# Designs tried in a protein design chat: VH-VL binders against q8zty0. Part 7

Target 1, 249 residues: q8zty0
Amino acid sequence: MAKQVLTYIDAKEFAYIIDSISVLVEEANFLIRNDGLYLRALDVSRTAMVDLAIPKESFEEFPEVEELRFGLNFKELKKLLRRVKKGDKISMEFEEGRVRIKLIGKSVRSIVVPSIEVVGEELPTPKVVYTAMVKAASDVLATAVKDADAVADEVKFEASEEALIISASSDKGEVEVKLDKNSELVYEFDVKEPASARFSLEYLVDITSKTSKISDIVTIELATAKPIYLSFDIPAGGKISYFIAPRVE
Below, E stands for the ipSAE of ESMFold2; O stands for the ipSAE of OpenDDE; V2 stands for 0.75 times the mean of E and O plus 0.25 times the DockQ between their complexes.

## First folded at step 4 (VH-VL; framework fv_sonavibart)

Design b6 (at its last look DockQ between E and O 0.53; V2 from the best seeds 0.00; counts 0 for: unsure alone 74.99 < 75)
Fold by ESMFold2-Fast, scan of step 4:
Structure b6 (fold): chain C 249 residues (1-249), chain A 131 residues (1-131), chain B 103 residues (1-103)
Amino acid sequence: as target 1 above (249 residues)
Amino acid sequence: QVQLQQSGPGLVKPSQTLSLTCAISGDSVSSNSAAWNWIRQSPSRGLEWLGRTYYRSKWYNDYAESVKSRITINPDTSKNQFSLQLNSVTPEDTAVYYCARDEGSPASMEDYFGTGAFDIWGQGTMVTVSS
Amino acid sequence: DIQMTQSPSSLSASVGDRVTITCRTSQSISSYLNWYQQKPGKAPKLLIYAASSLQSGVPSRFSGSGSGTDFTLTISSLQPEDFATYYCQQSYTFGQGTKVEIK
């Protein structure tokens, strides 16, 4: 009887992906289809959504299934993944009601975790028409957000034809980071209409801190008073993306 | 309590512009948690959403693809109302037209799934397009 | 675009009957489906939102269930005022309607 197995060559990259998801949720459902691995989840306050899509071509081994769902609680998984080393592979074997997870390197570490079912994880794609798109160095965004977090609890993104401005202001001080369209740290700049929105720093700090370990480039999409869209390309293929709802008065 | 009251002409000739108004009481047309919709109903097409207007730091409009080139939905904050203008009408635009509110939380991602419920409706206006 | 199929298109029932109306979507919409009641000459009235949440002021004999692609509206004991047409809705798309007629 053939077993259903998922193997990802870069276990350290996979660990960063799990860390990036777990900033929003402690457990989530994964969906395996014939063309890839998918995950979509809302945080408990329903303010932020993570969207993961990894094509089957990114995997060394991929299950031969029409559709397979499995839910994981990340607490035990993160303990295993904390000790992953460069060059390790990760493998998941699907059994009835459980998943056998192996880290394959100089030694083989294995854990069996229950597969949980999270009802209501079939989230639709947000319907937002974006008017501004900036592709830039991800570490610049992470630094700008971290600097803003030192002085405020929210950050403003303003896109104009000339620049993206990331700013925060409070009684503690003011921070402003300007990314001119011709900056060497800006790879693409397409603003059809100026856009401005404010977001909670608590989500952005954690998201950008973890995702900068996955991708050197971030795609930022904005529209006035709409959720920000942040997309990070995974080196082995696929994307991890985030939608964060705006602050409103 | 929120109420919507509609007004406008019931008979329009082909190729002319249909104009309807919906007056709002008990809420503000510029409320940051509401959107103001036009929906029509005909025997041939059933219930058909036409579009909406809403305020989120600026005014936005969303329109159904089928009418996008002919439709304009405008708010009027001074009169606390919103209107529908549908250009170049044909007999296929004959329908009962309703205004309706969908309420949401813009600070929630769920507001952007586009599945808001229409909780308050106007009384409806029967519009006949005939020569 | 998500296709919606409402079933049946019409049904005949008597007061006190349990009535079940279904709505199927061509792809999963989680729980983001709403149900409306429309009486002749009147605007539609919201009954159920988010598949199973009863709108304020709606009698408890109305209930909604389902998730993903299959949804059901149930009237546990039909009353005279319940003879109407019922519509499901997701996003900005409505089902074709189910007419509940007196037997």
Scores: ipSAE 0.658, ipTM 0.830, lowest interface PAE 0.9, mean pLDDT 90
Fold by ESMFold2, look of step 5:
Structure b6 (fold): chain C 249 residues (1-249), chain A 131 residues (1-131), chain B 103 residues (1-103)
Amino acid sequence: as target 1 above (249 residues)
Amino acid sequence: QVQLQQSGPGLVKPSQTLSLTCAISGDSVSSNSAAWNWIRQSPSRGLEWLGRTYYRSKWYNDYAESVKSRITINPDTSKNQFSLQLNSVTPEDTAVYYCARDEGSPASMEDYFGTGAFDIWGQGTMVTVSS
Amino acid sequence: DIQMTQSPSSLSASVGDRVTITCRTSQSISSYLNWYQQKPGKAPKLLIYAASSLQSGVPSRFSGSGSGTDFTLTISSLQPEDFATYYCQQSYTFGQGTKVEIK
């Protein structure tokens, strides 16, 4: 019985990754292939999708398999991860019907959780041709959507050749955040065609605030009345991405 | 009750343009939850999706790579119809041409997975490309 | 690109038989596989969408199942009106068809 073990050297970063995924889902399937760790999940309302890809080179130990699939409930994993300390590693040892999860530091702390059967449809990559891309400081986006949430339940993203405008309004008030293409907080700006769409704020506040703890930079992609694409590079390698379907008029 | 009614010539000479029209009743060509498709069928290639037009705050077109350089699909909101134009036809374009609806839910991520379930079809138009 | 292969290409069956048609995809990328019935001289008719969901007005003897790369259309008790050609479809790609003929 050869051990199938996955070890990530930065347990705190891994904890932030789990927190970010768990905004949309409480449980999901992980897929281990010979080149990396993957996860793709759709929230229960089917309005938002999270996509995780971490290459095997980002792990200290990685299983030698063609494919290994396992489902986890994040409640128990998050309880352990609240105890993570600077310098801790995290490992997952895969056994029949269960996963042994360890925080490895000055001492080793562990839990054993069942490998659960998560109902899931196989989800294709959304087929969207984006016309606008903005790469910017992630905390600026997080602040903008938080401000929008204070006044409304939806937010409008408008990309022009000169700026990205994030706005919301209601009888409570209105907000507008302008990210000018020449701002020091805008790192890349590529608008082939103006784009405009509206989105529910239901998940946006939490995904931007939690995921900005992983990455200082967000890539935002838009097309008129199409899902917004948000991607965050993981410092140790890989990325977390989100799609959110637009509101209709 | 949605219905699609096709019209257009059944014979086209090589190198000319094939032109067909699909009239919509019971729905709008500018419906924010529908896409309007052309699909053809021949003995050699079976059923083959050609492209679509749809309105989502603006007009979009998607075309199959095999015909992308020769195809145009246009909506006509005043007549509530959409058209197919296929340029520079050859005998290999001989087929039965169908228009079809795919109805989606743009507020759901599923609408963007490219899963096209064609629930309403026109009656079909046999088009022969020959001398 | 997804490549789709139906099996069998043709079959002969009697009224009352249980008929099974399979569709195999080259990759496992979606559960959104559709099934159509086509009679000579007519447009295809949607039977099953999203692998297992029965289209409105389709008799309950039709069912769909499967996931990953393997999908199945089943007719639990074949009726005279079910002699037709059946197609699977995913992501704008259609299978080559399965002709169900009278034995």
Scores: ipSAE 0.665, ipTM 0.827, lowest interface PAE 0.9, mean pLDDT 90
Fold by OpenDDE, look of step 5:
Structure b6 (fold): chain C 249 residues (1-249), chain A 131 residues (1-131), chain B 103 residues (1-103)
Amino acid sequence: as target 1 above (249 residues)
Amino acid sequence: QVQLQQSGPGLVKPSQTLSLTCAISGDSVSSNSAAWNWIRQSPSRGLEWLGRTYYRSKWYNDYAESVKSRITINPDTSKNQFSLQLNSVTPEDTAVYYCARDEGSPASMEDYFGTGAFDIWGQGTMVTVSS
Amino acid sequence: DIQMTQSPSSLSASVGDRVTITCRTSQSISSYLNWYQQKPGKAPKLLIYAASSLQSGVPSRFSGSGSGTDFTLTISSLQPEDFATYYCQQSYTFGQGTKVEIK
């Protein structure tokens, strides 16, 4: 009977999280468990997956529930979040069939939205054994992907013992970004086996551009002809990650 | 109608190589919508997936971690078949071996969710590893 | 590793009986679960895919249900040809099997 409240301290960061998630989906279900807030969703083509995990410690207020599921339309939510200012908090109050979202700053603004149940299946964790892991500056990845997008619809990731190469080519031109294992922009480099895979740039540009606003570091995991795994640590302690299925060469 | 016909010896000595072949009819080993698998069954280990081969503009192989170091699955487009080679066998490799088809796409995340169903099976081959 | 547990391991039933077999997985797999029938000396036969979809040529007395981590295979009216071992499967992992024997 007690009102359940979720409060995230940095509303602007939360807005960026929503932006990052909304690259793949227009709406999705959140899951509140006793240890944190979770979201997992596939795009309509089922070629990309987003995973969000924010521990309860990242929140100022956290509901005392075993499990609470609620869906939100991100398009509508983003309308509210466009007015977020630095220093604002965001709070969600869960009522029967409704969610009250509050932006708490110099003034308190609140909207009430319906708690929707987004139709979808619970998604399992993809089973992929990765052979290459690179931790690098997120803006470098974003720039490389953006450059690739200028010349092609697909991008190639190649990991060797010496470097990670991000490349794209078409009649419009060629792009190659080489991240040497000893580069200042590479924080960790572990390649057990060489890995090569191609991916559509459809989501990668937006994913990397949006997430780079949240995290300065990206972890890239690669395996030959397997989904790429991109992980971004949220400053407050959470994590946003993506799986993107490979393209057929 | 798609059919799989297995062939190969049923007796292998320890440390030798187990070799089996699966002939495909009614479908192509290089089909872009299929993957070709080897699965074995024993009382001790139950049904165990060993690996697969499939063609998506080029050939790919996936192997179970338990046999990865010893297993090779090769397609033969000329004969429309695929083979299993398992090196350094021990009595633990005694089992009925099956080839099987599943529909999978590496371009979809669902391929990595374990959604694949094996809809066509070979007749099975009992392989005994014994001196 | 994914763990799959079927229940029961074996059961005895008579022709005409309603039979239910359960499969529990260690992780939520949504509807990505398949069911197979295997008779002695034969390869497994796909019965149900995607938790509830009936494979072509399979009698309608077979049905699948469930979500999350718990799934069920149901035979509405057991026929003589249905005495066999049944397996659930997700990804490359199979259940240990459920043997349906004649009472």
Scores: ipSAE 0.420, ipTM 0.665, lowest interface PAE 0.7, mean pLDDT 91
ESMFold2 (binder alone), look of step 5: mean pLDDT 88; pTM 0.920

Design b7
Fold by ESMFold2-Fast, scan of step 4:
Structure b7 (fold): chain C 249 residues (1-249), chain A 131 residues (1-131), chain B 103 residues (1-103)
Amino acid sequence: as target 1 above (249 residues)
Amino acid sequence: QVQLQQSGPGLVKPSQTLSLTCAISGDSVSSNSAAWNWIRQSPSRGLEWLGRTYYRSKWYNDYAESVKSRITINPDTSKNQFSLQLNSVTPEDTAVYYCARDEGYQASMEDYFGTGAFDIWGQGTMVTVSS
Amino acid sequence: DIQMTQSPSSLSASVGDRVTITCRTSQSISSYLNWYQQKPGKAPKLLIYAASSLQSGVPSRFSGSGSGTDFTLTISSLQPEDFATYYCQQSYTFGQGTKVEIK
């Protein structure tokens, strides 16, 4: 009989991944397939989507299954994960209707949580042709959207051949952050065609504040009046990505 | 009550440009919650989406890859209609052509999953391409 | 580039029969699939959107189910006016159609 066990070496990194998902959804289904761990979810407003893919090779132990689905409530899971320390491992043992979660460090803490059935389906990949791509320091994006949030409800991204401009304006004030293609904080810059779109700050502030703890680099893809794509590489392998629909008014 | 009414020629010669018009009543062609599509139907290829036009801060067009080099879909806000122009037609463009609305959603990712259902259709125009 | 395959391509049924039509997609699409009815000489008519939502004005004998790659349209008790071809649609791609003939 094979045990159905998932072990991730860096429990602190796993906690940041859970924090980054939980900004959009209170609960979601994880999907384990023979090649990795996956999750896709839309927020309640259907405005933003998170996409997680972690390959089997990122895990110390991985279940031998065709498919295993398990749902977790992130509010309760985050309470447990607040106690994680640097150097801890996290292990999940899958049993019928429940998950045994172990934090393995100088001591071993074990908690059993119910596996919930989250009503939902696999979401398709959005159909967007992007015309601009910028790879930059993730904390610069996080700071820019936080500053914009102080003065407005929405933020505009403008990509040109020379720079990416992140700006917001209202009767409360104006904020502008310019990332020139030659900046030391810009690692790749590829703009085939200028792009401009506006987005709700409520999603961007929360997403970028959590994801900057996972990855020092963000990949930003833009097209005029299309969803923004933000992608963050996970150090142990894999990727967490976001799509956010544009504002139309 | 939204209605779509089509007009245009039934016979077109090879190499000419096919032009069709779809008049809208009960909605605005510049509505930011709608997109305006052309779809054709032939026995050999079935139902084929050709493209759409829609207003979201500016006018957008999306076109099917198979016709992208030959097709133009244009709105006309003064007449509340939109048109199809298909250049350099061949007998393979013989089909019934329909205009149709898909109603988009406010600032939703579902707009980009291609989940717009075609809820209102024109009556169709039979187009024959022959000499 | 998602392919839509309907099964069967055609079927014959009697009034009162339960009819099931299947649509299979080459890639997972969640619930983002619509169903249409087309009668000879007429434009297609929307029956079901988002896999399982009944369009306003459509009889309750029509229902949709499924998610991911496998979707089903069911007519619980076939009526004479249900003679038609049925199409599934995802994004800008349509299935090849299923012709329902009344015996």
Scores: ipSAE 0.343, ipTM 0.673, lowest interface PAE 1.4, mean pLDDT 87

Design b8
Fold by ESMFold2-Fast, scan of step 4:
Structure b8 (fold): chain C 249 residues (1-249), chain A 131 residues (1-131), chain B 103 residues (1-103)
Amino acid sequence: as target 1 above (249 residues)
Amino acid sequence: QVQLQQSGPGLVKPSQTLSLTCAISGDSVSSNSAAWNWIRQSPSRGLEWLGRTYYRSKWYNDYAESVKSRITINPDTSKNQFSLQLNSVTPEDTAVYYCARGTPSQASMEDYFGTGAFDIWGQGTMVTVSS
Amino acid sequence: DIQMTQSPSSLSASVGDRVTITCRTSQSISSYLNWYQQKPGKAPKLLIYAASSLQSGVPSRFSGSGSGTDFTLTISSLQPEDFATYYCQQSYTFGQGTKVEIK
């Protein structure tokens, strides 16, 4: 039986990836296949889904398995990852019912955690046909969402042929951020049909505050009254993406 | 006990509007736990979902991409029914048309995974588009 | 759109036979698949929802199994009233149907 080890060279980037997942769920199942590491999880209210795909080429060491599934509770993992330093590596060794996690730098920190059974079946890809796509600076989205959160609990995204407008309004105030298609902060703009939908700021604030530390660029896909799709490219390879269901009112 | 009863014409000429109605008993058309669907069946295309209407604080409609430009589905709360209007029909619209109760949209990601079942169906209306 | 493929397209079987019908999806749908029976001249009737849950009033000889992309409907002992076409469904997409003819 071969030793099953996964090693990621940039432990700090891996910590940001874990933080980005844990804003939706406290525990999740990872799936290792011959071509990469995968994770899909739905938050407790079934409103938002995270989708992670990292190719095996992004890892220094990768298990040689047909398929390996393991569940982790992120509380202990995040505690270990809080102290990660630049240049540290993270290694996971898979044993029956256990995962040995090492943070490797000038010192070696190690924990052994149970592999848990996270209840839930593999989640399908949502059925959504998108009509608008904007690729922009991720920190602009994070700032717009944070500003909206100061005045409201929901935010509206409106894509037209000329601009993406992110706005929020309540009796406490109004916020509007306009991203013109010709803005230097907009890298791609493809709107085939205007699109408009509203989303919970709770999810967007939490997601964008973590994902902006992973990727400088966000891809936003929209369709009227459909879930928003946010995608962030991981520098070492792979992608972390989110679907957030729209608000009905 | 929920039942759906359909009514409408069996023969429609090309370029005209097809109009069908589905009457609901044992449930409310504005029930927040239901969505009201039209589904058709033809030998060439099999079972084909056309669209739905449902009430969640306000009325919503979703339509299949293939018919979106020609279709309207409307609820009528006073008669507890919903209707289908399909404009500019062609012989390709010849089919048996069914109304059906399905899964509601609750602003949940699960609604987009296709979890819903069609648990109650009308008897069907055979529609022939012919000159 | 997710493609749904049923196999076989048709089959002939004798009363008392065990019949299996499969449905494959082009993308994983977890357990979000439903099965319907349609008798000649009638509307489809829901048999199984969420891949394996038997609809109230449906005989126990019907069962569903599977997850991800591969799903099976089984009739453990075929009866004369089971002459019908069977359809799988996910979201707003239906399979092409499997016709069961009793020999």
Scores: ipSAE 0.357, ipTM 0.645, lowest interface PAE 1.6, mean pLDDT 87

Design b9
Fold by ESMFold2-Fast, scan of step 4:
Structure b9 (fold): chain C 249 residues (1-249), chain A 131 residues (1-131), chain B 103 residues (1-103)
Amino acid sequence: as target 1 above (249 residues)
Amino acid sequence: QVQLQQSGPGLVKPSQTLSLTCAISGDSVSSNSAAWNWIRQSPSRGLEWLGRTYYRSKWYNDYAESVKSRITINPDTSKNQFSLQLNSVTPEDTAVYYCARDEGSQPSMEDYFGTGAFDIWGQGTMVTVSS
Amino acid sequence: DIQMTQSPSSLSASVGDRVTITCRTSQSISSYLNWYQQKPGKAPKLLIYAASSLQSGVPSRFSGSGSGTDFTLTISSLQPEDFATYYCQQSYTFGQGTKVEIK
């Protein structure tokens, strides 16, 4: 009887959100509940997890359901979203086994893509007690990991009471970025206990290159030899977050 | 082939400390892809996870809330083993105690979900707490 | 905290029977549920992990299915060595067990 429709007013922002998910997974289930849109997925290596939560208030139209699950392949969706124009809205209409996606602007463009139902995609929250939190300019993190990627395969994050140090070292060279707690690029700094951990640059470069287009601010949470937590606030409401498992010796 | 071999006393008096050891062969206690667990089984509580120790650049321990104030799990890299100490035991601690491994092939986020499968178990030690 | 309910608590079966054991959780756990077999006097043995993945060395007559809150362990044709107690587990919580007894 009633159509189930989701409408997001900033299609370009939504495109950046999809790009930010797709660097980790080629397909995933979206979960629509009474209070919002959710997605949680692991990459194929089980090394990183993306966590998306957008409250229903961020949408112009939102389905009235207890729970609706739909799976999308992001490769085809990204092709449509590369053509998004400033001022476009995006609308998704859920049908049995397929999703009708509309870009609504000066013209209306529509595609229908198959919905893939992936069983068992609701992942638990990682059990990590963090000892350090830094809120900083997302561009600084993106640049630091890109520079580190030029010389190494992994990067170290070291938080002390005075600074966050992002560094990498190899035969090719050394890179170090120091964010003092008083830096104008640091908005919040709370280190209860020093923390140090190393991570694969493969994940960080891909994630930060896309997420910096969603949010100017990143929240970084660290604990020694624990997964890094990166959280990006979405301007229209909600957040996209990542957990990346640490490298070990 | 990885094997776990348990040793320790079978009879402990109330208020004393229970001490058990689990020796590891075929793997390293400091393996970065494994965690080493203690699990007990009693008729009244069934299978009950007590805690684990694991190495990720440094040693970490996780403990069940029900025993957290009384339990210590400690690795010994020189002997390739890990131990359980449970303080101030009561008759309710009477159980068969098992050591067990949960393991992944490399670092993963699943290590932090607390949902690992216990793929290798020790033979079990029957512990009776009685005066 | 997630509560686990395993059913039945016991069942009687004959060699060759199809046996089904269920495990229900109070809230969704995706596919992060494991199944174990325990024979008298022995430690539990992992049979199925991640709801449906057969552990190496476990006979193909064992299978797991389900996701979210409802999970099932199936033994397609019960063998004499399968008379045992079976447990489900998620996170660090175990079900109370299902004893499969000879009829």
Scores: ipSAE 0.380, ipTM 0.670, lowest interface PAE 1.4, mean pLDDT 87

Design c1
Fold by ESMFold2-Fast, scan of step 4:
Structure c1 (fold): chain C 249 residues (1-249), chain A 131 residues (1-131), chain B 103 residues (1-103)
Amino acid sequence: as target 1 above (249 residues)
Amino acid sequence: QVQLQQSGPGLVKPSQTLSLTCAISGDSVSSNSAAWNWIRQSPSRGLEWLGRTYYRSKWYNDYAESVKSRITINPDTSKNQFSLQLNSVTPEDTAVYYCARDEGSQASMEDYFGTYAFDIWGQGTMVTVSS
Amino acid sequence: DIQMTQSPSSLSASVGDRVTITCRTSQSISSYLNWYQQKPGKAPKLLIYAASSLQSGVPSRFSGSGSGTDFTLTISSLQPEDFATYYCQQSYTFGQGTKVEIK
């Protein structure tokens, strides 16, 4: 069988992408198609879904395949990629039952990782009609949810015509972050109907702490009592996105 | 324990409005984990979903495209029931009409993949559209 | 729109038989398909949800399997009360039904 290779120029960025997947899922399939690399998986509680799409043009080398499904342990892969250095390239050579990972820099480090069997079909796209969309600095979202996490276990997002309000309240205290549509930290603001929903802070803190290292901009989509959609554009092309189910009262 | 009980007329003339109600016991029509559906069944078209109403901080309605211009589904929180109004009926609207609940926690992403399990059904109402 | 096709449209079976009916979808729906039983003059009753999960109160002789586009409902040992019409459903679309008749 001919070797199937993908090469990504910024190994540190790739490591951040792996980290952003591993925060939600331990085991999942990379799906390699003719046009790109894909991954879609639910966490064990089925509360959140990660969706990765990287076009073949983002890679220095990309395999010529119709479809290749390759199961990996992302928590183990994250540990192996912890020591990636600035300026390294990463190459993955898919073989039967294993992948050879090369970190190419001043030295060439080679790591062989076994494939795992992850059973399941590709998950469908959630059926949600969104009424509010805000593009903002990703660090602002990460800071807002971290502040909320200090006082509560859930956070409320409220979008109105004028602002997005992120708030949390408990016996320990209250936190409110207001992003006016005219703020220098807001890049796009499109609210067709007001939207309000509450979410678990454990998911938001974990996700935003990792994804802010990938992208300076987050797209937030909301609808009343519906899952929040968070999308982060990858500088080299593609995106990593998350759906998080709402808290029900 | 949850039960749905239907009421309404069995014979309707062409061009008139069909009106049916579904009374809910053992659950609330404004439950955040339920949606309340109307489904009909005829020999020619089989089982056909018509629409639903549900409460998630505000009321929502979804309607099948084939009836969207003629159908209204309304909740009544004070009587714990929901209704179907179907305008300008024709003989092709002759069917057994059922109300049904689909229940999802809405706390799971799987609830948004678009498969809905109809776990509780009303007894059905035979509606004949004839002059 | 997603088309649902059940096979066969009808079958004849005897008490104690293993009965298998299938549902095919025109597009992949992962595992998000439900099965119903309907007896004459009665409302449909949910048997299986999410392709393979048995609804509370339903006898263990009923089972579901499949994913993607091909799904199966199996009755391991047919009982007299199981003579009925069976329907698959995904989203808001129902299959045309499979009638299980006494041989």
Scores: ipSAE 0.461, ipTM 0.740, lowest interface PAE 1.0, mean pLDDT 89

